# VHH binders against q9yez8: the designs that were tried, part 3

Target 1, 342 residues: q9yez8
Amino acid sequence: MVEARGGLDPRRLFKAYYSLSPPVEEPRDIAYREFAFQLFDGDVYVRHIGFDSMEELLSYMAREAPKNAYYSVARYSLPTARSMEEKGWLGSELMFDIDVDSLEGCGEVLGDSCLSRGYKQAVRLVEALYRDFGVPSTLYFTGNRGFHVLADCGWCRRLGREERREIARYFTLEGLRLELIIPRPGRRGVRPAPPSPDDPGLRGWIARAALERGVDLSAVHEAIEDLLDDVRVAIDVKVTQDISRLARIVGSLNGKAGLLVARLGLEGFHPGDWLSPFRGEVEFRASARLEESRILGRTVSLEPGRVYSMPAHIAVLLQLKGYGAVAGGEVVVRAAAGWRPL

## First folded at step 13 (VHH)

Design U5
Fold by ESMFold2, look of step 14:
Order: sequence, then C-alpha cells, then structure tokens
Structure U5 (fold): chain B 342 residues (1-342), chain A 124 residues (1-124)
Amino acid sequence: as target 1 above (342 residues)
Amino acid sequence: EVQLVESGGGLVQPGGSLRLSCAASGFTFSRYAMGWFRQAPGQEREFVAVISWSGDYTDYSDSAKGRFTISRDNAKNTVYLQMNSLKPEDTGVYFCAAKRTYMLYTSPSEYDYWGQGTQVTVSS
C-alpha cells in the first residue's frame, strides 16, 4: 500500500493511483485509437495522442496523472493526425450515454438513488441491443454520475450519422408514432391484436412491461404512459450519432468524483467503496451544506464549518464536488483491489 | 395557467403563403410535443402537423406534406407553421395543441391543451 500523507491534493492522489500498477484495461486495437486526456494543470485537454502498446499508455498515465482519460470509439489509420480527414476513419463502435443527472428528478441531486435508476436503464439498453439487434455490448460505470454502453459489430462499424440517430431513436422513443406500434381499436368489428411478450422489438418490450405491472395485454392503452416510461431509455442521441466520440479508459479515475471507471455486469449495481482506490479514515471540514443523502452506501449530511470523521473515499468525492476539504488523517491508495465489477 | 395563443392567420390568395405562430405559457414547453390542427365549417378537426419536444422529428398530414413546415423555438416557447402554396381547401380555423410526451400523436383526442384558433381563408 502507498500512503498520501497530510492534506488531500487530488493530483497527488491520482498520481499515487496511477503509479501503483493500476488495473487499467487495454482498449481494443490500441494502436488504432486516438487518446485524449484532461490534465489537472489548468484543466487543459490534450488530444491526438496515440500509443503502440499498453506499456506506453500506462507509462503516460503514471507520468501525467490525468484528471480524466479517454480513447476514441473510432478506429483510425492515423489516430495522431490533427484533422479528422487525415486520421483515416475505419469505423466506430456504437456508444450510448446515460447521464443520471438528466433523468427526471435527478438533476443537482447528489446521491445513490439516481445511480440505481440510471443503471436499470443501462441494463435495459444492453438487453435490448442483444434481444432486438443480436448485438452484444458492454456496460460501464463512468466514475461519476453516468453509464456508457459500447457495442462493436461488423455491420455497426460503418454506420453513418443518420443510421446511428435512428438506432438511438428506437431507445428514446422520441418522435415515434405509438399508433404504428400498438394500433388502437377502430370501429366495432375490427380489433387489432394485442401485443405479446414474444413480439419482436418495442411491441414485445411493451407487452413484457405490462405483464410485470399486472396490466392486461388487451388493455395496454389504459396504462400506456407508465409502460412507455418503463421501456424508454433516456440516452443522449448526440453522443450516439457522433462517430468521433470519446469513451473513458476502463480502470481510470473520473476527476469529478474520484471514482473508477468500472466494467459492470447486469446482476445489480450497489455503489460503495469498491468504486474507489482510496482508503482510510479522515477528518473532513465542510464548506457547504449538504442535505441528508445516501452517498456510496453511507448516509451523509453536512453543515458548513463542521468537521466530520468519514471514510476517505467519501471525503475525496465530497472534496471534488466542492463540499469541503480533508483536514486530517491519512489517505491510503490501494491498487488492484479498488476496482472490480459486481 | 396554461395558455396557447395562435397568430398569423388571415386572408390570402391561392398559391400564397402564411406563417402561423403559437405562443405557449404555463408549462415547461421543452417537455411537450406540439401540433397544428385545422377545422373547416361543418367538418371535424383534422391533423396538419406535429413536432417532437426537441424539434428533431416531425410528421405531416398527406395534404400538408411538401407544402407546410412545422418548427419550434424552445427558447421563445413558440411553435410555428409555415404554410406555402395555399389552396382553397386549406381554409379553416387553425389550432395549436400540446401534449406532454416524447412521442408523436396525430389524433386530436390525445392532446391536453388547445389554443382558441386563428382563421386562415384562402379565397378562390
């Protein structure tokens, strides 16, 4: 274990983490990817970086201790070129972004409950990609307040902006005509078939949501608003359209919360200390009020000027969010054991 | 207090153009799909155009497609209908309607809020 003694400096903590053989996962086809980093010094972004090996990437991250670390969803012939034309685009993964702060009732809310809601949407997205498109995908926690889903398949790679927009539309439901999916009964004597859980696509998802709620399949229109809310995934369509989008490097730290970018399974998401390499018990001096909140599995409230004893991983998060600063104690930085999916 | 106020109607010759506006207040405009409907004397209210809450998706009746353009400005809480190549059969009262949804609906019965309408008369 390596210690970060004295006051809490996020740059030094990140430096310690990246110096301890961090469990960073190698991006696929690393030599074809553009890398980008946000540095602590002035929040400067450095782009058009390339690496020929994982060893080069790890060396860079240990040296620079980036605040945020990214690689392109695109594969390029010359990823270090300065213009997109010169980079030689070879294709891009499909990327979906769920920002929990954009969910209804979750903006400006610090706490675990909105992470659970975002996770459920991300799981629906992964399941629907597989069930409806035959496309396996991988789910990641972004290290702050969001989830990414990445899918790579042969036919996906060369999709243009409009095709990607229409795939995203399937999940947001924006602009779709319900009548074309679940027709209403017309005049007497003509009754459209109700949806079935075995139906392909959105009809099937609506039917399965209805069964989960105990809604009669012949009466889905009576509960349609709730059913649509169950099946909708509130992704950012502009992210999915963007063939040059950046994804976060798995195992890197997110500079906004000090949490790991983590690969996730579909069996549940329970925020806790496993999302952080930071350990220890510290004294935290609050500089802002925080109403009682559940943060990484712990109940937290803050009054300005008071000092609180708390675990380091929560104190680091609160300091990065601007609620105060560590005033005493020691933060221990642990490699390998600070990240793993549930 | 929810309010939809249409404007821009009037008398126009066949082949002419009009731009209708609908100013909205009393709700979060950017969470509502907006539609235009019209009603001629002795007729039922019929669908003309609809636009999704972001403005990214639109749909039109067969008679409006290619001639009319729906648009919105979420900063000004306003939806518009640009009507070109007007015909006598376009004559009627044009209503703005709103529904809190991300989907598009073309039936008048699905909409929650309605304006009082603006008269469009195409004389031939």
Scores: ipSAE 0.460, ipTM 0.797, lowest interface PAE 2.0, mean pLDDT 89
Fold by OpenDDE, look of step 14:
Structure U5 (fold): chain B 342 residues (1-342), chain A 124 residues (1-124)
Amino acid sequence: as target 1 above (342 residues)
Amino acid sequence: EVQLVESGGGLVQPGGSLRLSCAASGFTFSRYAMGWFRQAPGQEREFVAVISWSGDYTDYSDSAKGRFTISRDNAKNTVYLQMNSLKPEDTGVYFCAAKRTYMLYTSPSEYDYWGQGTQVTVSS
């Protein structure tokens, strides 16, 4: 065990983790993927990297200890080529990005409430992809303030920018004509049927939202904006449109928070220490103020100049976020391969 | 206080052009879809154009399509209506309207806020 003094070097922390042969998920068709890494040194991005095997990828990560690690949603015939044309695009997974920054009231701090809200939207997206498009997808926490949903289907792979945009639009609801989806009663007493939860597409989702809120299905128009808030998913359309988008490697660490990129189920999301490989109780010297917030299941507040005792997974997160530095204690790094002291 | 203030109206010859502006204040402009409506004497207020909150999506009435262009500048809290190839039947009071929504609406009853309107007269 090594005592931390004067702050921990993030690179050292990450190096320790990647040196333990962590459970990094192998991207499908790894040899056809472009890999990119942001290094701690100068925040330089290294792109157009290719690996033929998971072993090579893990070796690289262990050696370089990247701040951030990515792979392309696209498959290429020559992923190491510098130009898109030379790469030979073979298709791309359909990717959705939900960032809590897009949610109202969510500040810079990694608050559990915001993560929960983001997760809820991500689950909505996953369910809608399946129900409305017949597309299964996988949900990931990005290790900081967002969620990724990856859909992989035969027809999905060959979608172009515009098609992807239209799919995104289905979830963002931007520019849609609600009157065409849920007509209002017309003249002469003609009343359209109210939406049903069994209806396909947006009508069904609106109906389900209404039921959840206790709104009568015949009166959905009176609460339509609120219902749409429940139905809408705040995805980054730019991400979805980009056939060359990079996704975070599952099992890698996010350099902004020191948390794992983790696969999630649909049963719930409870941020906690399981999202971090860092363990131990440490002393943390705060350099900035943090209002009372719930972070990874713990209530945290900080005053500049004060020293706090806290778990390492929170301390490292706070340090990476610029709130201070680990001043003392021992950090143990955990991975599937075992435990190693920093 | 919420305010929508239209400007740019006036008298124009058939075939001419006008650019209407609507300056918004008192609400988060970038969260609202903006619409233009018009009302001729003795007629009901009718839909002309609508633009989504981001400006990425627009819709027009059949009469306006191909001649009118709706746009917005969220930094200036302003929505515009460029009207080309104006016809006498385009004469009326043009109103700016706002609705807090991601979607597009064409019915006047859907909109939350309205301007006082600006007169457009197309006559030889």
Scores: ipSAE 0.557, ipTM 0.790, lowest interface PAE 0.6, mean pLDDT 92

## First folded at step 14 (VHH)

Design V1
Fold by ESMFold2, last read:
Structure V1 (fold): chain B 342 residues (1-342), chain A 124 residues (1-124)
Amino acid sequence: as target 1 above (342 residues)
Amino acid sequence: EVQLVESGGGLVQPGGSLRLSCAASGFTFSRYAMGWFRQAPGQEREFVAVISWSGDYTDYSDSAKGRFTISRDNAKNTVYLQMNSLKPEDTGVYFCAAKRTYMLYTSPSEYNYWGQGTQVTVSS
């Protein structure tokens, strides 16, 4: 229980969360991972940290109450070493990052609609990794405005930067030549076979997108730009290339929004209070205008200078985003039971 | 008003070099793939080089590979073609073209916007 009179201190909320047996998932092969944390004091990053057990990790997070918590996609022989050579790289998982603020029309816009668009792209990525590469992967909400997809397989672990870039290009479509995938009719009226939903790879994805839109498969070129936008995944290629990249610890809090890093299924994503350990009704004093938006399943609008009664999980998000401050009420911090949808 | 303005053409001896520039305005340059095409006297317009919207991916015609380099500066809204080891068969009008896409296209018919062209003559 954290009292919000005199202003809400995010560090106290995070401290309470991490002190209450948080539902943090143990990273695989924890002793082989480099950990990094961003602390509230001065936004200091602490790197080159290692743990021999989940108990050590949880104790650290309870003590330090980090603003952001990470572990390496790489496995290292000596993860606490300060140089890559001394660390002894053993291989890295594939990681894909979708930042919804980079989607067309989503920058500077706070709202669930952009999260839904990012989620759909992330699901397509998970499905394509399995269908096209035979690689199962896991989908995570980053606790703010993005999604990560993490894949680990034997042949994946040793891929270099160029190979990882080529995999990422397959999803972003950048630099691919459409004529090699879906040829146009030839000069003398030669008509290439139209794409089929059973075709492998990108051809199949284009055909399935066409069927969803009611586009005739023989006429995909007439709608090709929309179809390509449907199948493209707007990932950050630099993240995927980086064999030393840091992933967020599942079950930790994201310092930008106060939301949980959450493992997601593929059946749907409906943002709500289950993404937050924070409960209660608080008074929120707005300092910035927010046009009507759906935020975590609630319709919210703000006018500067007004005071609103709202759920704690939304108020914490709005305060961290700079729209105002909690001015009164009580915030209850819940352990694992409130982490998942009911 | 979309505008593509080529510059840097001229008369060059065989084996020489030229650097073409294409200044773009009237659209969000970083959302467009850019290409260089050329047209020799009595010939159809042909693909020379293309570069993706980020600049990270390029493709070249067989005749340009190893001699020409396409590049772009998205901060200056400009695409370049560095032409080295020029040959008389490189003579023609060089056109800058733009298409709103993240993919690469080598057919002139796929491009929506074209410059007026700059003359490159390799002779003597």
Scores: ipSAE 0.461, ipTM 0.799, lowest interface PAE 1.8, mean pLDDT 89
Fold by ESMFold2, fold request of step 17:
Structure V1 (fold): chain B 342 residues (1-342), chain A 124 residues (1-124)
Amino acid sequence: as target 1 above (342 residues)
Amino acid sequence: EVQLVESGGGLVQPGGSLRLSCAASGFTFSRYAMGWFRQAPGQEREFVAVISWSGDYTDYSDSAKGRFTISRDNAKNTVYLQMNSLKPEDTGVYFCAAKRTYMLYTSPSEYNYWGQGTQVTVSS
C-alpha cells in the first residue's frame, strides 16, 4: 500500500530483466564451457558451473539474477571439475581486453569520448587480426567501460601463455625494436626504403597512419612517436595470456553500470539508451557531485542533495556508480513482447 | 626538475661484481624505458642494457649479454644494473638514461634524460 521512496534495488532490476526473455546469446559449444557468476550478496564468484543447454543457462540467470555473468574462453572436457587438471583443457579462444580507464586522461572519467577512444582501438585490433593473422574476430562492449575482442581459430586454440604474450606484444608494441622494423638511413649514402601502406604488419600500419596524418613516408621518423601511438592497441596483456580467462555472456548485464554486454559492428559506437534494457522517467536524488559530463548521449551534472528528473537508464548507471539513488518514478524493463513496468 | 642519480660504482678486480642503481624523479617513471650506457675515455657512449617501461622486456649489448642483468622497481622509481664477471674492458663511466616510450632503443641519441654517471673501474 505505502510506496517506498528509497533507492531502487539493483537486484530487483536485474531479476526483472532476466525473467523477461532476455536477448542473451548462446555461447559456442556451451556444454564445454565453465560458467562463473558474481551474485549481488557478495563479491565472491561462484565458479565451476556447467550447462548442457541454453535453456539451463537462461533458467539459472532468471533464478539467480547475477550481478555479473561469465563463461570460459577455454573449452574443457569436464568444465565442472574443481581442479584445473581434472577439467581436461581442449583449447582456448584468443581474448583481448581494452579497459577505457587505462587510456591517457580517462581514469575515473564517465565521459562518452573515452568510450569512443577505446572503441577505435578495438576496431584497429579487429582489423589487424584479420589483415595480419587472417583471423576473424568479434567485438563486444563489456557493459561498462571496456571492450573485448574474441577470436577463435584452429592454430590459436592450443597456444600457451608465452605465445599469447607475444601476440599481445605485437599490439601493445612494448619492447619492440623500431630500428628492426623501420631502419634509419646508414652513413655514406645508403638509404633504406621507406615504409609503404602495402607493407605487412606494423610497418604497413605505420605507413597508413602517416598517410592519414599527411606525413611524408620518407620522413616517418620525424613523427614516429605520434605514429606509434596511432597504431598501438592498449590491451591488458594478462588477459590475453590467460588460457582460463572468463568472457562476459553477450546480452547479460554488467553490475557496475547496468548496461548490456553488446556485440558491436565496426562502423561506429555511439553510447545511448540502446545499451540499456531500462526505460522511463525517474526522480534521482544525488549524493555526490558530478561535473558536467556527457553520459550515454546526454549531458549530466549533479549537486549533492538535489533531486533530478532523468531517464531511467542514466539514473540506474549513476546509482550503480555511487552518485545517488532513484527516489521515484517509473522504470520500464525490456521483455520479449515489448516493455514491462517494473 | 627531472633527475637521474646513479650509484654503486667503484673499483673492482677482474671477475668481480657490482650492482648499479639509478634513482629517478621528476617524471612518471612507469611511462619511460630506461637504459644503461657507458663511456670509456676518448670514446663515445655505448649501449649496455635497456629495459621496457613495464620491466617485461630487455635487451643487451653483445659484451653485456650473459654477464649483466638490467631490472627495475617501478614502485621505487629505480633501475638497476647487476654486473657480474667484470673485465677490464668494462671500465668506464656508467650512465642511466630515460626515454618516454614503450619501445626499446639502443642508440644514445634517442634518450632525453641522462644522469651524471658513476665510475666503474676494473683492474688488478
Scores: ipSAE 0.403, ipTM 0.771, lowest interface PAE 2.4, mean pLDDT 88
Fold by ESMFold2, fold request of step 17:
Structure V1 (fold): chain B 342 residues (1-342), chain A 124 residues (1-124)
Amino acid sequence: as target 1 above (342 residues)
Amino acid sequence: EVQLVESGGGLVQPGGSLRLSCAASGFTFSRYAMGWFRQAPGQEREFVAVISWSGDYTDYSDSAKGRFTISRDNAKNTVYLQMNSLKPEDTGVYFCAAKRTYMLYTSPSEYNYWGQGTQVTVSS
């Protein structure tokens, strides 16, 4: 239990969480991964850390109470080496990042509706990775305003930066020439066949999207703008290109929002208190205006200078986002949080 | 009002260089793919170079490859065409064009907005 008398210190809350048997998932092949942490003191990143066991990782996080916790998508023969050359790169997972704030109309919006849009994009990506590349993948909420998809497969582990960029391009569609994928009829020759749902790659995906909409496959160009919107995924290509990229440790806390990095299924995403290990009712003193927003399933609005009674998980998020500070009440920290806490 | 204003044309000798600029206004520049097209007297407008909205992807006509470079500066709302090793057959009016898309298109009919053009003349 952590009381909020005299104000709320996020470092103490994170310390309590990590000290109470947190439900952190073990990264695969833990001994091959470089770990990195952002500490509350000075926002310093500590890198080139390795662990031989989950027990070592948990002990470190309980002791240091990191603001953010990461492991490499790369596997290295010597992950603690200071130089990339000495680390001995063995390959990297594919990582895809959907930043909800990059979606149209979401850049300055604090609320659940944009998370739902990002989730749908992430599900589309997971499904397409399996359907079009034969690659199973895992979907995560980043604990703030984004989603990560991680995929690991034999053929993709050794891909370089350029190959990873081309995979990302398949989803963003940037720089592709549609005329080479779905040619228009020429004036001098036979007309090209319309796309078929059995066609490989993007051509087949567009055809399947057309069938879902009841669009005639011979008239795909008439509806092409809508069909492209159905298949495009707005991922951050720089993340996918980077073989040394860091992924978030599942079950760790995101320092920007105080929410858990959570594994997600494909059947829906409904933000709520299950994304937070923090409970209790608190008094929150607003220092900034917030237009009416739905945050973690609750309607919230703020006027500067006003004091509000609210659940702790929302108050912690708002404080970390700079909208004010907890002024009183009790914050209870749970040993495990997320889906249906005890 | 959407405006595309080309500049930098002129008379050059064969083997010379020119840098064309196209200043854009009246739309969100970073949401648009940009292209350069040219038209010689008595000819149809032809594709020269195109660049995606981020600047990360480009494509060139066969005649431009290896000699011309398209680039953009989204902070200045400007697209450029660096033209090196110019030949008399490069002579014509060069047009800047814009399309709201993340893809690349090389047909002039795909583009919604056009500049008035800038003359490039490469002498004998």
Scores: ipSAE 0.431, ipTM 0.788, lowest interface PAE 1.9, mean pLDDT 88
Fold by ESMFold2, fold request of step 17:
Structure V1 (fold): chain B 342 residues (1-342), chain A 124 residues (1-124)
Amino acid sequence: as target 1 above (342 residues)
Amino acid sequence: EVQLVESGGGLVQPGGSLRLSCAASGFTFSRYAMGWFRQAPGQEREFVAVISWSGDYTDYSDSAKGRFTISRDNAKNTVYLQMNSLKPEDTGVYFCAAKRTYMLYTSPSEYNYWGQGTQVTVSS
């Protein structure tokens, strides 16, 4: 329980969370992973950390209460070494990053609708990885404004940067010549074969998207921009090609929003208080204007200088985003006892 | 308002080089594929080179391959065409074109925005 009369220190909230039995998921092959943390006492990252067990990891997080917590997608024979050559790289998982702020119209918007758009793209990526590569993958909310997709396939662990770049570009569609994949009819009225749902690659993706929209397969060019929007995934290719990339520890808190890094299913995503361990009603003093927005399932608007009564999970998010500060009330931190933050 | 302004044209002897530039404004340059097209009098506009919005993918006409290089600088909102080993057949007006896409298109009919053109004359 954290009292907010002297202002709310996010460090105390994170400490409270990590001191309870937090539902942190053990990274696979923990002893082979490099860990990295951003601590509240500065902007420096602590890297080259290793753990032999989940108990050691949890003890570290309870003691340090990190602002952000990460582990490598790579497996290393000596993860605590400071250079890649000394670490002994054994292979890396595939990681894909969908940053909601990179979606059109979402770059400065603090709201649930942009998260829903990012989720939809992440689901398409998970489905396409399985459909086109036979690779199962898992979907994570990053605890802020993004999604990660992580695929651990045995044949792909040793792929180099260029092969990983090629896989990522398969989903971004950059550099493809559409007329070579789905030709338009020529001047003489010759009609090329329409795409079909069993065609490989983009041609099959477009056909399947067209069927879902009720678009005639022989006329996909009439709706081509909508169909391309349905199938493209706007991932950051540099993240995927980076064999040393860091993934967030599932069940940890994201320091930018105070929300949990959460494993997600493919059946839907509805942001709400389940993404936060923080409960209670607090008084929040706004220092910035926020136009009416849907945040974690609640409608919120702010005028500078005014005090609002609101749920703790929203107030913590708004404070971390720089919209003001908690000015009073009590925050209850819940991490175990019959409540699931994931 | 979208504007594309070509520069760098001129008179060059055969075997010479020119570097064309196209300054773009009025749109988010990094979300557009850019192309160079050329037109001789009495002929239709023909594809020369195209570059994807990130700059990582390019394609060239058969006549341009190996002699011309398209590039872009997204910080300066500018696309370039380095033209080497110029021939009299390269003479024409060179146009910069833009399409909001991550794909590559080589048909002039696919492009929505066009510059005024810059004259390239290879003679002597």
Scores: ipSAE 0.448, ipTM 0.801, lowest interface PAE 1.7, mean pLDDT 88

